VH-VL binders against ENHANCER OF AG-4 protein 2 (HUA2). Designs and how they scored, part 3

Target 1, 142 residues: ENHANCER OF AG-4 protein 2 (HUA2), of Arabidopsis thaliana (Mouse-ear cress) (q9xer9r771to912)
Amino acid sequence: EAAISRDAFEGMLETLSRTRESIGRATRLAIDCAKYGLASEVVELLIRKLESESHFHRKVDLFFLVDSITQHSHSQKGIAGASYVPTVQAALPRLLGAAAPPGTGASDNRRKCLKVLKLWLERKVFPESLLRRYIDDIRASG

## First folded at step 13 (VH-VL; from A16 with heavy chain S35H)

Design A20
Fold by OpenDDE, look of step 13:
Structure A20 (fold): chain C 142 residues (1-142), chain A 125 residues (1-125), chain B 107 residues (1-107)
Amino acid sequence: as target 1 above (142 residues)
Amino acid sequence: QVQLVESGGGLVKPGGSLRLSCAASGFTFSDYYMHWIRQAPGKGLEWVSYISSSGSYIYYADSVKGRFTISRDNAKSSLYLQMNSLRAEDTAVYYCARESLTREYNPWSGYFDYWGQGTLVTVSS
Amino acid sequence: DIQMTQSPSSLSASVGDRVTITCQASQDIDNYLNWYQQKPGKAPKLLIYDASNLKTGVPSRFSGSGSGTDFTFTISGLQPEDIATYYCQQYDDRPLTFGGGTKVEIK
């Protein structure tokens, strides 16, 4: 059961696009994975995909999926909220580092990530002090 | 066809309360962020508040914080605005508006593709 | 708050004229800027989203351009039915804010 859900999510990442439909489908699969205790594994998979991705626009797509999973989990609470929110928080340095790496070529990625961080701040998804630090860091890297 | 119909406007004294309603039809209401936007007579547009699809996320303009409460009932396809401690400067036509869902994922609240015809709220002694 | 300065506040032009309205943001808002049309006694109507995208069903004589802090809305060939007040609106940050509006009339 768990393996099937994990494989389905991983398969979805291969065909992920920036459409609401695609992000939504992947988000639902991620939420399903959380029911089987796979939240940490899902986030690690996303990090690996981000780190191995060579195309900047695909990195943004993957980070938008992280945003979708995070906000959905935060708003609905339950098992997904208890799992994904703290997991994403702990993994945030790696997620941001991979989604918006240093360099002039990643300026749009930094802009998109900053947008997401500001939204998380607005909606109190993570502690304010933590998000303020990451916001400052990503601005300084630009 | 998409339709938004506001109701509940009227005359009220300063310090009074009023509850606005917006009845939605022609679309899956529970999929959309909804907003209230107001317009004082002869003046421009002022954003008031938004509520997320599930109601989990809410934001207010500073001018109405602590006095207004936005809510929704997805089963009834309805949006509400409870207005307390009303002031003369709250006098306006109040519009409910749907936030557009674009094909591409956009995590940021954006633009309003459908508006109701508005309901007038007059606060006067 | 992000301030949206819209100019001019009003203008009068002839049928067929090119009409230009500008909107300046107090800070960089990328392309998160929309344009609305409001006819007398009616609710606003979305014309342009994300600075330059024409909403489906809107006449092609309407257009938008710009990014960052400076934006332009254009009517190429003003028609009598275009009599209205036009507003820009940013969604880069909360609160969402509108420009002061531009009232367009026909000579």
Scores: ipSAE 0.824, ipTM 0.930, lowest interface PAE 0.5, mean pLDDT 95
Fold by ESMFold2, look of step 13:
Structure A20 (fold): chain C 142 residues (1-142), chain A 125 residues (1-125), chain B 107 residues (1-107)
Amino acid sequence: as target 1 above (142 residues)
Amino acid sequence: QVQLVESGGGLVKPGGSLRLSCAASGFTFSDYYMHWIRQAPGKGLEWVSYISSSGSYIYYADSVKGRFTISRDNAKSSLYLQMNSLRAEDTAVYYCARESLTREYNPWSGYFDYWGQGTLVTVSS
Amino acid sequence: DIQMTQSPSSLSASVGDRVTITCQASQDIDNYLNWYQQKPGKAPKLLIYDASNLKTGVPSRFSGSGSGTDFTFTISGLQPEDIATYYCQQYDDRPLTFGGGTKVEIK
């Protein structure tokens, strides 16, 4: 059950694109994984995919999926909200470090990740002081 | 096709209240973020507020925060703006606007592909 | 708040003229800029999104360009039905803000 859901999510992740349809499908699978207690495994998989990804544009696709999962979970509450919101919060240093690295090649990555962080601030997804610190860190690295 | 029709505007004294409605048809209302945008007579456009498709997220311009409340009823395909503590500066035509859906995932999108006809709110002694 | 400075505030041109309107943003907004047309007594209508993309059904005489802080809107052959006020609008950051408008008249 759990293994099937995790494998389906991992497979969807391999074909992920930056379309509303693709990210939406992967998000629905991630929400289903939370029902089986797999939220930590999903987030760890996303971290590892981000850390091993060599293409900057693909790092943005993966971080947009993190955003989609986070906002859907926060909006719906319940099992998904109780698991994904705190799990993503704890993983933000690794997620952002991989998705928005310093250097001239990742300027677009930092810009897009910054916009997501500002949206999370607007929507009160995470504590304000935490989000402001990450926003400042990204600005300082660029 | 897509239609947005505002109502509820009128003449109100300062400090008064009005409730605007926007009736939507021709599309799946519950899929779309909705906005209020206003235009003072002879002036430009000013964004007022948005509400997400489920109603979970709401944001206000500073000029109206604490005085205006945006809401929606997806079962009735209707958007609302409750305006309290009205001031002369709130005098404007109020438009409801639909935020476009994009094929590319863009969580900060802000296109307004359909607008209503507007309803005039006049705040005067 | 991101300030959008639109120029000119008004203009008058002949039928067939090329008309150019500019917007300057107070900070880099990438290409997150739209253009609207508002005819007298009517609601605004989206013409161009993401700086340069023409909305389906909009006449090809309308175009847009730019990125970063400087954006241009062009009508390549002005027609009588183009009498309107034109607005740029950014969506890079909240609150969403509009330029002051450019009133276009036929002389």
Scores: ipSAE 0.774, ipTM 0.876, lowest interface PAE 0.7, mean pLDDT 92
Fold by ESMFold2, fold request of step 16:
Structure A20 (fold): chain C 142 residues (1-142), chain A 125 residues (1-125), chain B 107 residues (1-107)
Amino acid sequence: as target 1 above (142 residues)
Amino acid sequence: QVQLVESGGGLVKPGGSLRLSCAASGFTFSDYYMHWIRQAPGKGLEWVSYISSSGSYIYYADSVKGRFTISRDNAKSSLYLQMNSLRAEDTAVYYCARESLTREYNPWSGYFDYWGQGTLVTVSS
Amino acid sequence: DIQMTQSPSSLSASVGDRVTITCQASQDIDNYLNWYQQKPGKAPKLLIYDASNLKTGVPSRFSGSGSGTDFTFTISGLQPEDIATYYCQQYDDRPLTFGGGTKVEIK
């Protein structure tokens, strides 16, 4: 049940692309996983995929999926909101460290992650002081 | 075919209120972010506000924040703008606009693939 | 706020001419720039999104290029139906802002 849902989500990550359709399918699976109490496992899978990903553009695809899950969960509230929002918040150092690393090769990554953080700030997804700190940290690293 | 029809414009005195409506048809209204954009007579375009597809996220330009309220009724496929404490500088044609659902995932999308014909709001004594 | 400076403010050209309009952003906006056409008395219409992508159904004589701060919109062979005001619009940051417009007329 739970293991089947987790395996389905992990399999979806292997074919993930930056299309609305692909990210939408993966997001729906992640929301279903939360109904089985798997939000922490989903976020850990995302962290590990981001940390092991060698291609900068694919790191952005994965972080956009994090955004999709986060905003969908925040918007609908309920079990998904109660689990994904705090879980992603706690994981932000690892998620951003992998998705938006310092250095000249990842400037596009940092720019795109900054735009997501600014959107989260606008939409009050996470505490304002926390988001402003991450925004400042990324700007300082580039 | 996508259609957006604004209504509710008219002449109002400074300090007054007006409610604009935008009736949508030809698409699944509840899937789309909706915007209000205005154009003062003889002037350029100014973005006013957006509301997300479910209504859970709303943002206003500083010039209208605290005075205007955007809302939607997905069951009626309708978008609204309640305009209070109106000023002369709010005189404009008000357009409702649909934000495109792009093939590429873009969390900060901001282009408007369909616009209504607009409704004129005149704020004058 | 990101200022969008559009040049020229107006132009007059003959049918068949190549028309070029420029738009300059006050900061790097990557390719987050769109072009709209507004015919007299009508609502704006999206022509080009993300600097260079032609909206489906828009004639191929319209094109866009650029990234960063400098963007160009081109009509390769001006037609009588292209009489309009053209606007650039950025969506890199809030608030969304438009250029001042370029009124295009036929000589």
Scores: ipSAE 0.750, ipTM 0.876, lowest interface PAE 0.8, mean pLDDT 92

## First folded at step 15 (VH-VL; from A20 with heavy chain S109A)

Design A31
Fold by OpenDDE, fold request of step 16:
Structure A31 (fold): chain C 142 residues (1-142), chain A 125 residues (1-125), chain B 107 residues (1-107)
Amino acid sequence: as target 1 above (142 residues)
Amino acid sequence: QVQLVESGGGLVKPGGSLRLSCAASGFTFSDYYMHWIRQAPGKGLEWVSYISSSGSYIYYADSVKGRFTISRDNAKSSLYLQMNSLRAEDTAVYYCARESLTREYNPWAGYFDYWGQGTLVTVSS
Amino acid sequence: DIQMTQSPSSLSASVGDRVTITCQASQDIDNYLNWYQQKPGKAPKLLIYDASNLKTGVPSRFSGSGSGTDFTFTISGLQPEDIATYYCQQYDDRPLTFGGGTKVEIK
């Protein structure tokens, strides 16, 4: 069952779009993966996808999925909250580095990642000091 | 058809309390972010508060923070605004508004596609 | 807070005229700007979202443009039923803020 959930999630990433429906479906699969202890693997998979993605707009889509998983997990608590929130927090430098790289070509990526970080700050998803550091870093990269 | 109906407005003395309700129908209430927006007589619109679909995320304007409490009961398709320590400047028509669900994923609060008719709150000695 | 400066505060025009309202944000809000119509004694109604998208069911004479800090709302061919106060609203950051409104009347 764990393998099935993992494969389903990975498959969903291949067809991921910025639609609410697509992000929602992928989020549900990610939550399902967490039930089998796969949260770390899911986040690692997302990082790899971000790092290998050549299109900036798709990086934003993937990061929005990270946002959706994170906020959903944070709001629902339980297994997903206990797994994804700390995992995403620990992986945040890599996630942001891949989603919002330096350079003028990724200015929109930085803008949207910054907005997500500010939203996380607003909703107290992660420690304030941590988020403010990343907010400052992403601003400095612009 | 989507419908939002506010109630609970009335005359209250400064320092008093009032609880507003918004009854929603014609849509899946639990899927939507909801907002309160007010309008003082003869004045413009002022955003007051929002609450996420599940109620997990809430935000207030500084002008009402610490005094107002937004909440929702998805089973009853209802939105609430508990207003305490009311001031004269809180006098306004209070609207409940639905935040539109867009096809494109957008994690931050957006625009209001449906509004109630509003309920008048008058704070006066 | 993001300040939305709307102008003019009021205007009077003839039926069929082109009406233009502007909204300026105190900082870059991308295209996170909406326009509402409020008729006397009624609740606001969404006309334009994300700066330039016409809400379904809204007449095509209404339009919006702009991005960043400067935005424009236009009525191409003012009609008697367009008598109302119009508001811009940003959702780039909390608190959500509205412009001061523009009262549109017919001569």
Scores: ipSAE 0.854, ipTM 0.935, lowest interface PAE 0.5, mean pLDDT 96
Fold by ESMFold2, fold request of step 16:
Structure A31 (fold): chain C 142 residues (1-142), chain A 125 residues (1-125), chain B 107 residues (1-107)
Amino acid sequence: as target 1 above (142 residues)
Amino acid sequence: QVQLVESGGGLVKPGGSLRLSCAASGFTFSDYYMHWIRQAPGKGLEWVSYISSSGSYIYYADSVKGRFTISRDNAKSSLYLQMNSLRAEDTAVYYCARESLTREYNPWAGYFDYWGQGTLVTVSS
Amino acid sequence: DIQMTQSPSSLSASVGDRVTITCQASQDIDNYLNWYQQKPGKAPKLLIYDASNLKTGVPSRFSGSGSGTDFTFTISGLQPEDIATYYCQQYDDRPLTFGGGTKVEIK
């Protein structure tokens, strides 16, 4: 049951695209994984996919999936909300370090990740002081 | 056919209150972010507020924050704007607008593919 | 707030003319810019999204270009039904802001 949900999510990541449909399907699978206590495993998989990804545009696709999972979990009640929000919060240094690296090739990545962080700040998804620190860090690296 | 119909506009004295409604039809209302945008007579457009599809996220322009409350009833496919402590500078046509759903995932998807015809609010002593 | 400076504020042109309207943003907004048409007595209507993408059903005489801070909207052959005020709008950051509008009239 749990293994089936994890394998379905992992398989969805291999064909992930920046479409609303693709990210929506992967998000639903991630929410299902949380029902089996797998939120930490899902987030670790996302970190590893981001860290190993060589294409900057695909790093954005993966980070937008992180956004989709985070906002869906934050906006609804239940096990998914209780697990993904704190798990993503703890993983932000690795997630952002991989998705928004310094350098001229990743300027678009940094702009898009900054916009997501500002949206999370507006929506009070994570503590304000934490988000402002990460925003400042990304601005300083560019 | 997507349709948005505003109502509830009228004449009100400064300090008064008014509630605007927007009735939606021809689409799945609960899938869409909704906005209020206003236009003072003879002037340009000013964004007022949005509410997310579930109602979980709300944002206001500074000019109305603390005085206006946006809300929605997805079962009735209706959007509302409760306006309190009205001022002369709130005089405008108020539009409800639907935020577009695009094929590409974009957390910001902030453009308005359908608008109502508007309802006039006049604040005058 | 991101200021959107739209130029000109009004213009008059003949049927068939090429009409050009510009918007300048107070900061880099990538391509997060839209163009709306508002005909007299009617609600605004989306024409162009993300700087250059024509909304389905909009005539091909309308086009948009630009990125960063400078954006251009063009009507390649002005028609009588194009009498309207045109607005740019950014969605890079909140609050969402519009340009001041360009009123287009037929001579």
Scores: ipSAE 0.717, ipTM 0.850, lowest interface PAE 0.8, mean pLDDT 92
Fold by ESMFold2, look of step 15:
Structure A31 (fold): chain C 142 residues (1-142), chain A 125 residues (1-125), chain B 107 residues (1-107)
Amino acid sequence: as target 1 above (142 residues)
Amino acid sequence: QVQLVESGGGLVKPGGSLRLSCAASGFTFSDYYMHWIRQAPGKGLEWVSYISSSGSYIYYADSVKGRFTISRDNAKSSLYLQMNSLRAEDTAVYYCARESLTREYNPWAGYFDYWGQGTLVTVSS
Amino acid sequence: DIQMTQSPSSLSASVGDRVTITCQASQDIDNYLNWYQQKPGKAPKLLIYDASNLKTGVPSRFSGSGSGTDFTFTISGLQPEDIATYYCQQYDDRPLTFGGGTKVEIK
């Protein structure tokens, strides 16, 4: 069950696109993985995919999946919220560092990641002081 | 096919309360973010509030924060706006609006593909 | 709050004319801007989303352009049924805000 869910999620990442359908399917699989105690493994997979991804637009696709998992987990009660929210919070430096790098090639990445952080701030997904620091850091990295 | 029907408007005195309803049909209501938007007589459009599809996320315009409460009942496909401490400047036609589901994933999307006919709220002494 | 300045507040034009409405945002909103039409006594209707995309079923005489802070809405050949007030609306940040509206009349 656990291995099947984890393998299904990893396979979904190979074909991930920025459509509502694709991100929705991957989110569902990630939520299922949390039922089997695999939230940390899912987030580590996402970090590794983000860090190894060479295309800036694919980095945005992956970070939007992080957003989808985070917000679904935060809005639901139960194991997904208890596991993904703190796990993603701990991983934010690596997730943002990979998804929103400095430099002129990634300006759109930074803009999109900033908008996600502002949405998380509005929705109180993570502590306000934490989110404001990350927002400021990305703005400063120009 | 998609239908949004507002009700509950009327005449109230300043300081009074009203509860607006919006009945939805022709679509899966629980999949959609819903909004209230108002229009004072002879004036432009003013966004009031949204509520996410599950009801977990809510945001208000500053002009109504603390006085208005948006809610939804997905089992009844209904959206509500509880309006308390009403003021003359709250006089408007109130529309419920459905936020479009975009094909591309966009977590901050905000355009309204269907609107109800509106219900008039008049706040006058 | 992001302020949307819409110009002109009203205009009058003949059938067949090209009309242009502008909308200026108080800060960069990328392309997160929509245009709505509101006919007298009716609810608003979405025409253009994300600055330039025509909603399905909207006549091709309607168009939109721009990004950043400056946006334009155009009716390439005004028709009698286009009598309405037109609104721009940004969704870059909350609260969502609308322009003041442009009332379009036929001479």
Scores: ipSAE 0.770, ipTM 0.879, lowest interface PAE 0.7, mean pLDDT 92
Fold by OpenDDE, look of step 15:
Structure A31 (fold): chain C 142 residues (1-142), chain A 125 residues (1-125), chain B 107 residues (1-107)
Amino acid sequence: as target 1 above (142 residues)
Amino acid sequence: QVQLVESGGGLVKPGGSLRLSCAASGFTFSDYYMHWIRQAPGKGLEWVSYISSSGSYIYYADSVKGRFTISRDNAKSSLYLQMNSLRAEDTAVYYCARESLTREYNPWAGYFDYWGQGTLVTVSS
Amino acid sequence: DIQMTQSPSSLSASVGDRVTITCQASQDIDNYLNWYQQKPGKAPKLLIYDASNLKTGVPSRFSGSGSGTDFTFTISGLQPEDIATYYCQQYDDRPLTFGGGTKVEIK
């Protein structure tokens, strides 16, 4: 069943949109994957998708999925919380680097990512010092 | 058919406490962020607090932080605001408001598509 | 905090007139700006969300525009039932903040 959940999640990424419904469905599948110990694999898959994505708006969609998974996991404090929160934290440099690359073409991406980071800071999802560092880095890149 | 009905307002002395309630109906309450917004007599609107759908995330305006507590009971489709250490400047009509869920994912906020008619809180000696 | 400066604070116009209200944010808030109408003794009502989207059921004479720091709310053809105070509101950052309001009256 783990393989089925993993494949379902990957399949959903191909048709991911910025709608609440789409993000929600993908989030639910991610949470299911965590139950099978696949949190690290899911995050790695998201990173690879972000890094290979050529469209800036889709990078934002993928990062919003990261946000949804992260906040859901953080709020529930279950298996998903114990796995996704630290995994996303460790992978945050790669996630941000891919979602908000340097350059004038990605200014909106940087803005969206910055707002998500600020929200994480507000909701104490990750250590304050860590988030402030990334916030400063994104601001400096703009 | 969405409806929000506030209650619990009244006259209270400075330093006193009140508990406001907001009864929601006509929608799946547990799916929505809820807010309290107040309006002093003859003045403008002031945001007070929000609580996420599950109650996991809460935020307060600085003016009420440490004194007010927002909470919700999704089973009862109810929103609450416990107000302690009330001050004269807390005198206002208090509205509960639903934060709309847009089609697009927005992780930080939205718009208030439905409001209650408000309940008046008067803090006076 | 993000300050929302709304102008004018009040205005009086004739039925059928074009009415314009402005809202300026202290920083770039993208299009995260809503407009509400509050009639005397009533709760606020959403008219415009995300700077320019007309809420379903709201008359087409109401409109909004702008992005960044400068926003405009317009009533094209003021009607007697439009007597109210109008507020802008940003949701770019917490705390959520409102403009000071614009009281609209009929001459």
Scores: ipSAE 0.843, ipTM 0.921, lowest interface PAE 0.5, mean pLDDT 95
Fold by ESMFold2, fold request of step 16:
Order: structure tokens, then C-alpha cells, then sequence
Structure A31 (fold): chain C 142 residues (1-142), chain A 125 residues (1-125), chain B 107 residues (1-107)
């Protein structure tokens, strides 16, 4: 069951697009993975996909999936909230470093990641001081 | 056919309370963020509050924070606004509005594709 | 709060005229700006989203442009049914804010 859920999620990442439907399906699979204690594995998969992705557009798609998983988990509570929220928080340096790199080619990435961070701040998804630090770091890198 | 119907408006004295309702039909209410937006007579539009689809996230304009409470009942496809400590400046037509779903994922989107007819709240001695 | 300064407050024009309305934001809001039409006694109606995209079913005489702080809404050939008040609205930050409105009248 665990292996089935993990394999379904990993396969979904291969065809992920920025549509609400695609990200929604991947989010539901990620929530299922948390039922089997796989939240850390899902987040590590996302980190590796982000770090290996060369197309800036795809990096935004993957980071929007991180947002979708994070906000759904935070709003729904339960096992997904208990596992994804702290796991994503610990992974933020790698997630943001890959999704919003410095340089002129990734300006749109940084703007979109900033929008997500500001939304997390509004919704108190993570500690305010942590989010403000990342917001400042991204603004300084461009 | 998407429909939003506000009710509960009326005349109320300063310091009083009033509860507005918005009945939704023709769409899956629980999928949508909902907003209250008001318009004082002869004036422009002022955003009041939103509530997320599950009800987990709520935000208020500073002018109403602490006095108004937005809520929803997804089983009844209904949105509510409890208004306490009403003031003359709260006099307005109150609209409920549906936040549009985007085909692309956009978690900060904020535009309103369907509005109700509005309900008038008058705060006067 | 992001202030939206809309100009002019009102205007009168003839049928067939080009009408231009502007909004200025107090800070860079990227393209996160919408335009609404409100006919007398009615609720607002979304015309344009994200500065320049026409909502499905909106006549092509309506257009929008701009990014950052300066935005323009244009009616390229004013029709009698376009008598309304037009509002810009930003969604870059909370609270969501509207411009003061532009009342468009036929001469």
C-alpha cells in the first residue's frame, strides 16, 4: 500500500504541470503517502526533482506543488499536517535555493516564490521570523 | 446557473448587531473561497473579508476586524457575516462574491467572477 | 494597504469615442490587477483580469494594459450600454483594494 502510494506520487511528478487539476492530483497522492509515514520521502523526492530541474518554468510548477501540499496539510490537520508542515519547514533552504535561484533568468521564479512566502506569512503556516528571513534573502539575491 | 443570494440586511442602531447570510447554488460551494465586499451608498467598493474553502483561513479588513466574523457552512452552501458593534460608517450594500478558480494554479488569486445582488445594511439612530 | 488611485473620477463621451481610464498603485503590483464594470443598481461584473486578459464573453472593445504601478483601461468604441462605473482592483496584497471608480456617461 505504501509502495503503491509512493510509486503513484513519483509517477505523477513526471507529468506534473502548473494546472490546478495536475497539482491537485499530486497533492492528494502526497496526502495518501503521509498515511504510510512517507512525508519525508515525498519532500526529499521534491527536493531532488527541484535541484535536478533545469527549466525555470518547471521549478515553479514543483514549488507550487510544495505550496499545495503544505497549505492543504496545514489546513486539514491530522497526520498530514503533523508530518508535512515540519518536514517542509526543515527543507525550506534546499527547496527555495533550487526553486528561486539568483540570476537574471530566474527573476519570475523569485517573484512567484515571494508571493507564496507572503501567503504563508498571512496564513501563519510557518514562524514569522523564519518567513521574513527567507523573504529578505530572496529579495537580496536579485 | 451560479447564484448567490444575500439576505439579513436592514435598519439597525449604532452599537447593534446583524447577521448576513449568502445562499449559494449552481456550483460546488465547498471548492471556493468566498468574500464579502461592501459599497456605501453612492460610493466605491470596499473589500471586507474572505474565508477559504474549508474555513481554515480567514482575513479581515482593518476597518471591521474584531467586530465582524465571517463563517461558512459547506453542508448548507451558505456564507455568513456576523456584524457586531455596528457604526454609521458600516452603512452599505453588502455583496457576497465567489473567488474565481483559475485553470493554472494561483494560490494568491483574488478576482470575483460571481456576485450576489447585495443586501442593504443601514446603521442609524 | 495598497492605495489605488483611479483617474478620472468621471467622464462624458460620445458613442463611438475612445475612452481611457487609468489606475496607479502605491507600489509595484506586477500584473495583479482586475477591472470591473458596475451598471447602476447592479453588482459589479468582472471584465479584465491580470491587467490585460478579457474574461470570456466580454466584447473586444474593452482592453487593458500596464504592469507595475501604472495601468490603463480602454473602451475603443463607446456604446450606450457601456454607461457604468468602472473599478480597478489589485490582488497583490491583502487587504484587496479597489480604485475609487470612474463613472462613464454618454454626452
Amino acid sequence: as target 1 above (142 residues)
Amino acid sequence: QVQLVESGGGLVKPGGSLRLSCAASGFTFSDYYMHWIRQAPGKGLEWVSYISSSGSYIYYADSVKGRFTISRDNAKSSLYLQMNSLRAEDTAVYYCARESLTREYNPWAGYFDYWGQGTLVTVSS
Amino acid sequence: DIQMTQSPSSLSASVGDRVTITCQASQDIDNYLNWYQQKPGKAPKLLIYDASNLKTGVPSRFSGSGSGTDFTFTISGLQPEDIATYYCQQYDDRPLTFGGGTKVEIK
Scores: ipSAE 0.781, ipTM 0.871, lowest interface PAE 0.7, mean pLDDT 92

Design A31
Fold by OpenDDE, fold request of step 16:
Structure A31 (fold): chain C 142 residues (1-142), chain A 125 residues (1-125), chain B 107 residues (1-107)
Amino acid sequence: as target 1 above (142 residues)
Amino acid sequence: QVQLVESGGGLVKPGGSLRLSCAASGFTFSDYYMHWIRQAPGKGLEWVSYISSSGSYIYYADSVKGRFTISRDNAKSSLYLQMNSLRAEDTAVYYCARESLTREYNPWAGYFDYWGQGTLVTVSS
Amino acid sequence: DIQMTQSPSSLSASVGDRVTITCQASQDIDNYLNWYQQKPGKAPKLLIYDASNLKTGVPSRFSGSGSGTDFTFTISGLQPEDIATYYCQQYDDRPLTFGGGTKVEIK
């Protein structure tokens, strides 16, 4: 079952789009993966996808999925909250580095990531001091 | 058909309290972010507060923070606004509004596709 | 807070006229700008979202354009039923803020 869930999630990433439906489906699969203790693997997979992605708009899509998983997990708590929230927090430098790389071509990515960070701050998803640091960093990189 | 119906408005003295309700029907209430927006007589629109689908995330305008409390009961398809320590400047028609679910994923609050008819709150001595 | 400056505050035009309303944001809000119509004694109604997208069921004579800080709302061929106050609204940041409104009347 764990392998099935993991494969389903990975398969969903291949066809991921910025639609609410697509992000929602992928989010649900990620939540299912958490039930089998796969949260770390899911986040690592997302990082690898982000790092290997050549299209900036797809990086945004992937990061929006991270946002969706994170906010859903944070709001629902339980197994997903206990796993994804700390995992994403720990991986945030890598996630942001991959989603919003340096360079003029990634200005929109930085803008979108910044908005997500500010939203997380608003909704107290992660510690304020941590988020403010990342917000400052991403602003400085622009 | 989507319908939002506000109630609970009325006349209240400064320092008083009111509780507004918004009854939703015609859609899956629990899937939507809900907002309160008010309009003073003869004036423009002022956003007041939002609450996420599950109620986990809430935000207030500074003008009402600490005095107003937004809440929802998804089982009853109802949105509420508890207003305490009311002031004259709180006098307004209060609208409940549904935040649209756009085709594209948008992590932050967006636009309001449906509004109630509004309920008038008058704060006066 | 993001300030939305709407112009003009009021206008009067003839049936069939082209009506233009502008909204200026105090900072870059990308395309996170919506337009609403509010008829007298009624609740606002969404007409345009994300600067230029026409809401389903809204007449095609309504349109929106712009991005960044400057936005335009247009009625191509004003109709009697268009008598209303129109508002822009940004959702780039909280608090959500509205323009001051533009009252549109028929001559």
Scores: ipSAE 0.854, ipTM 0.936, lowest interface PAE 0.5, mean pLDDT 96

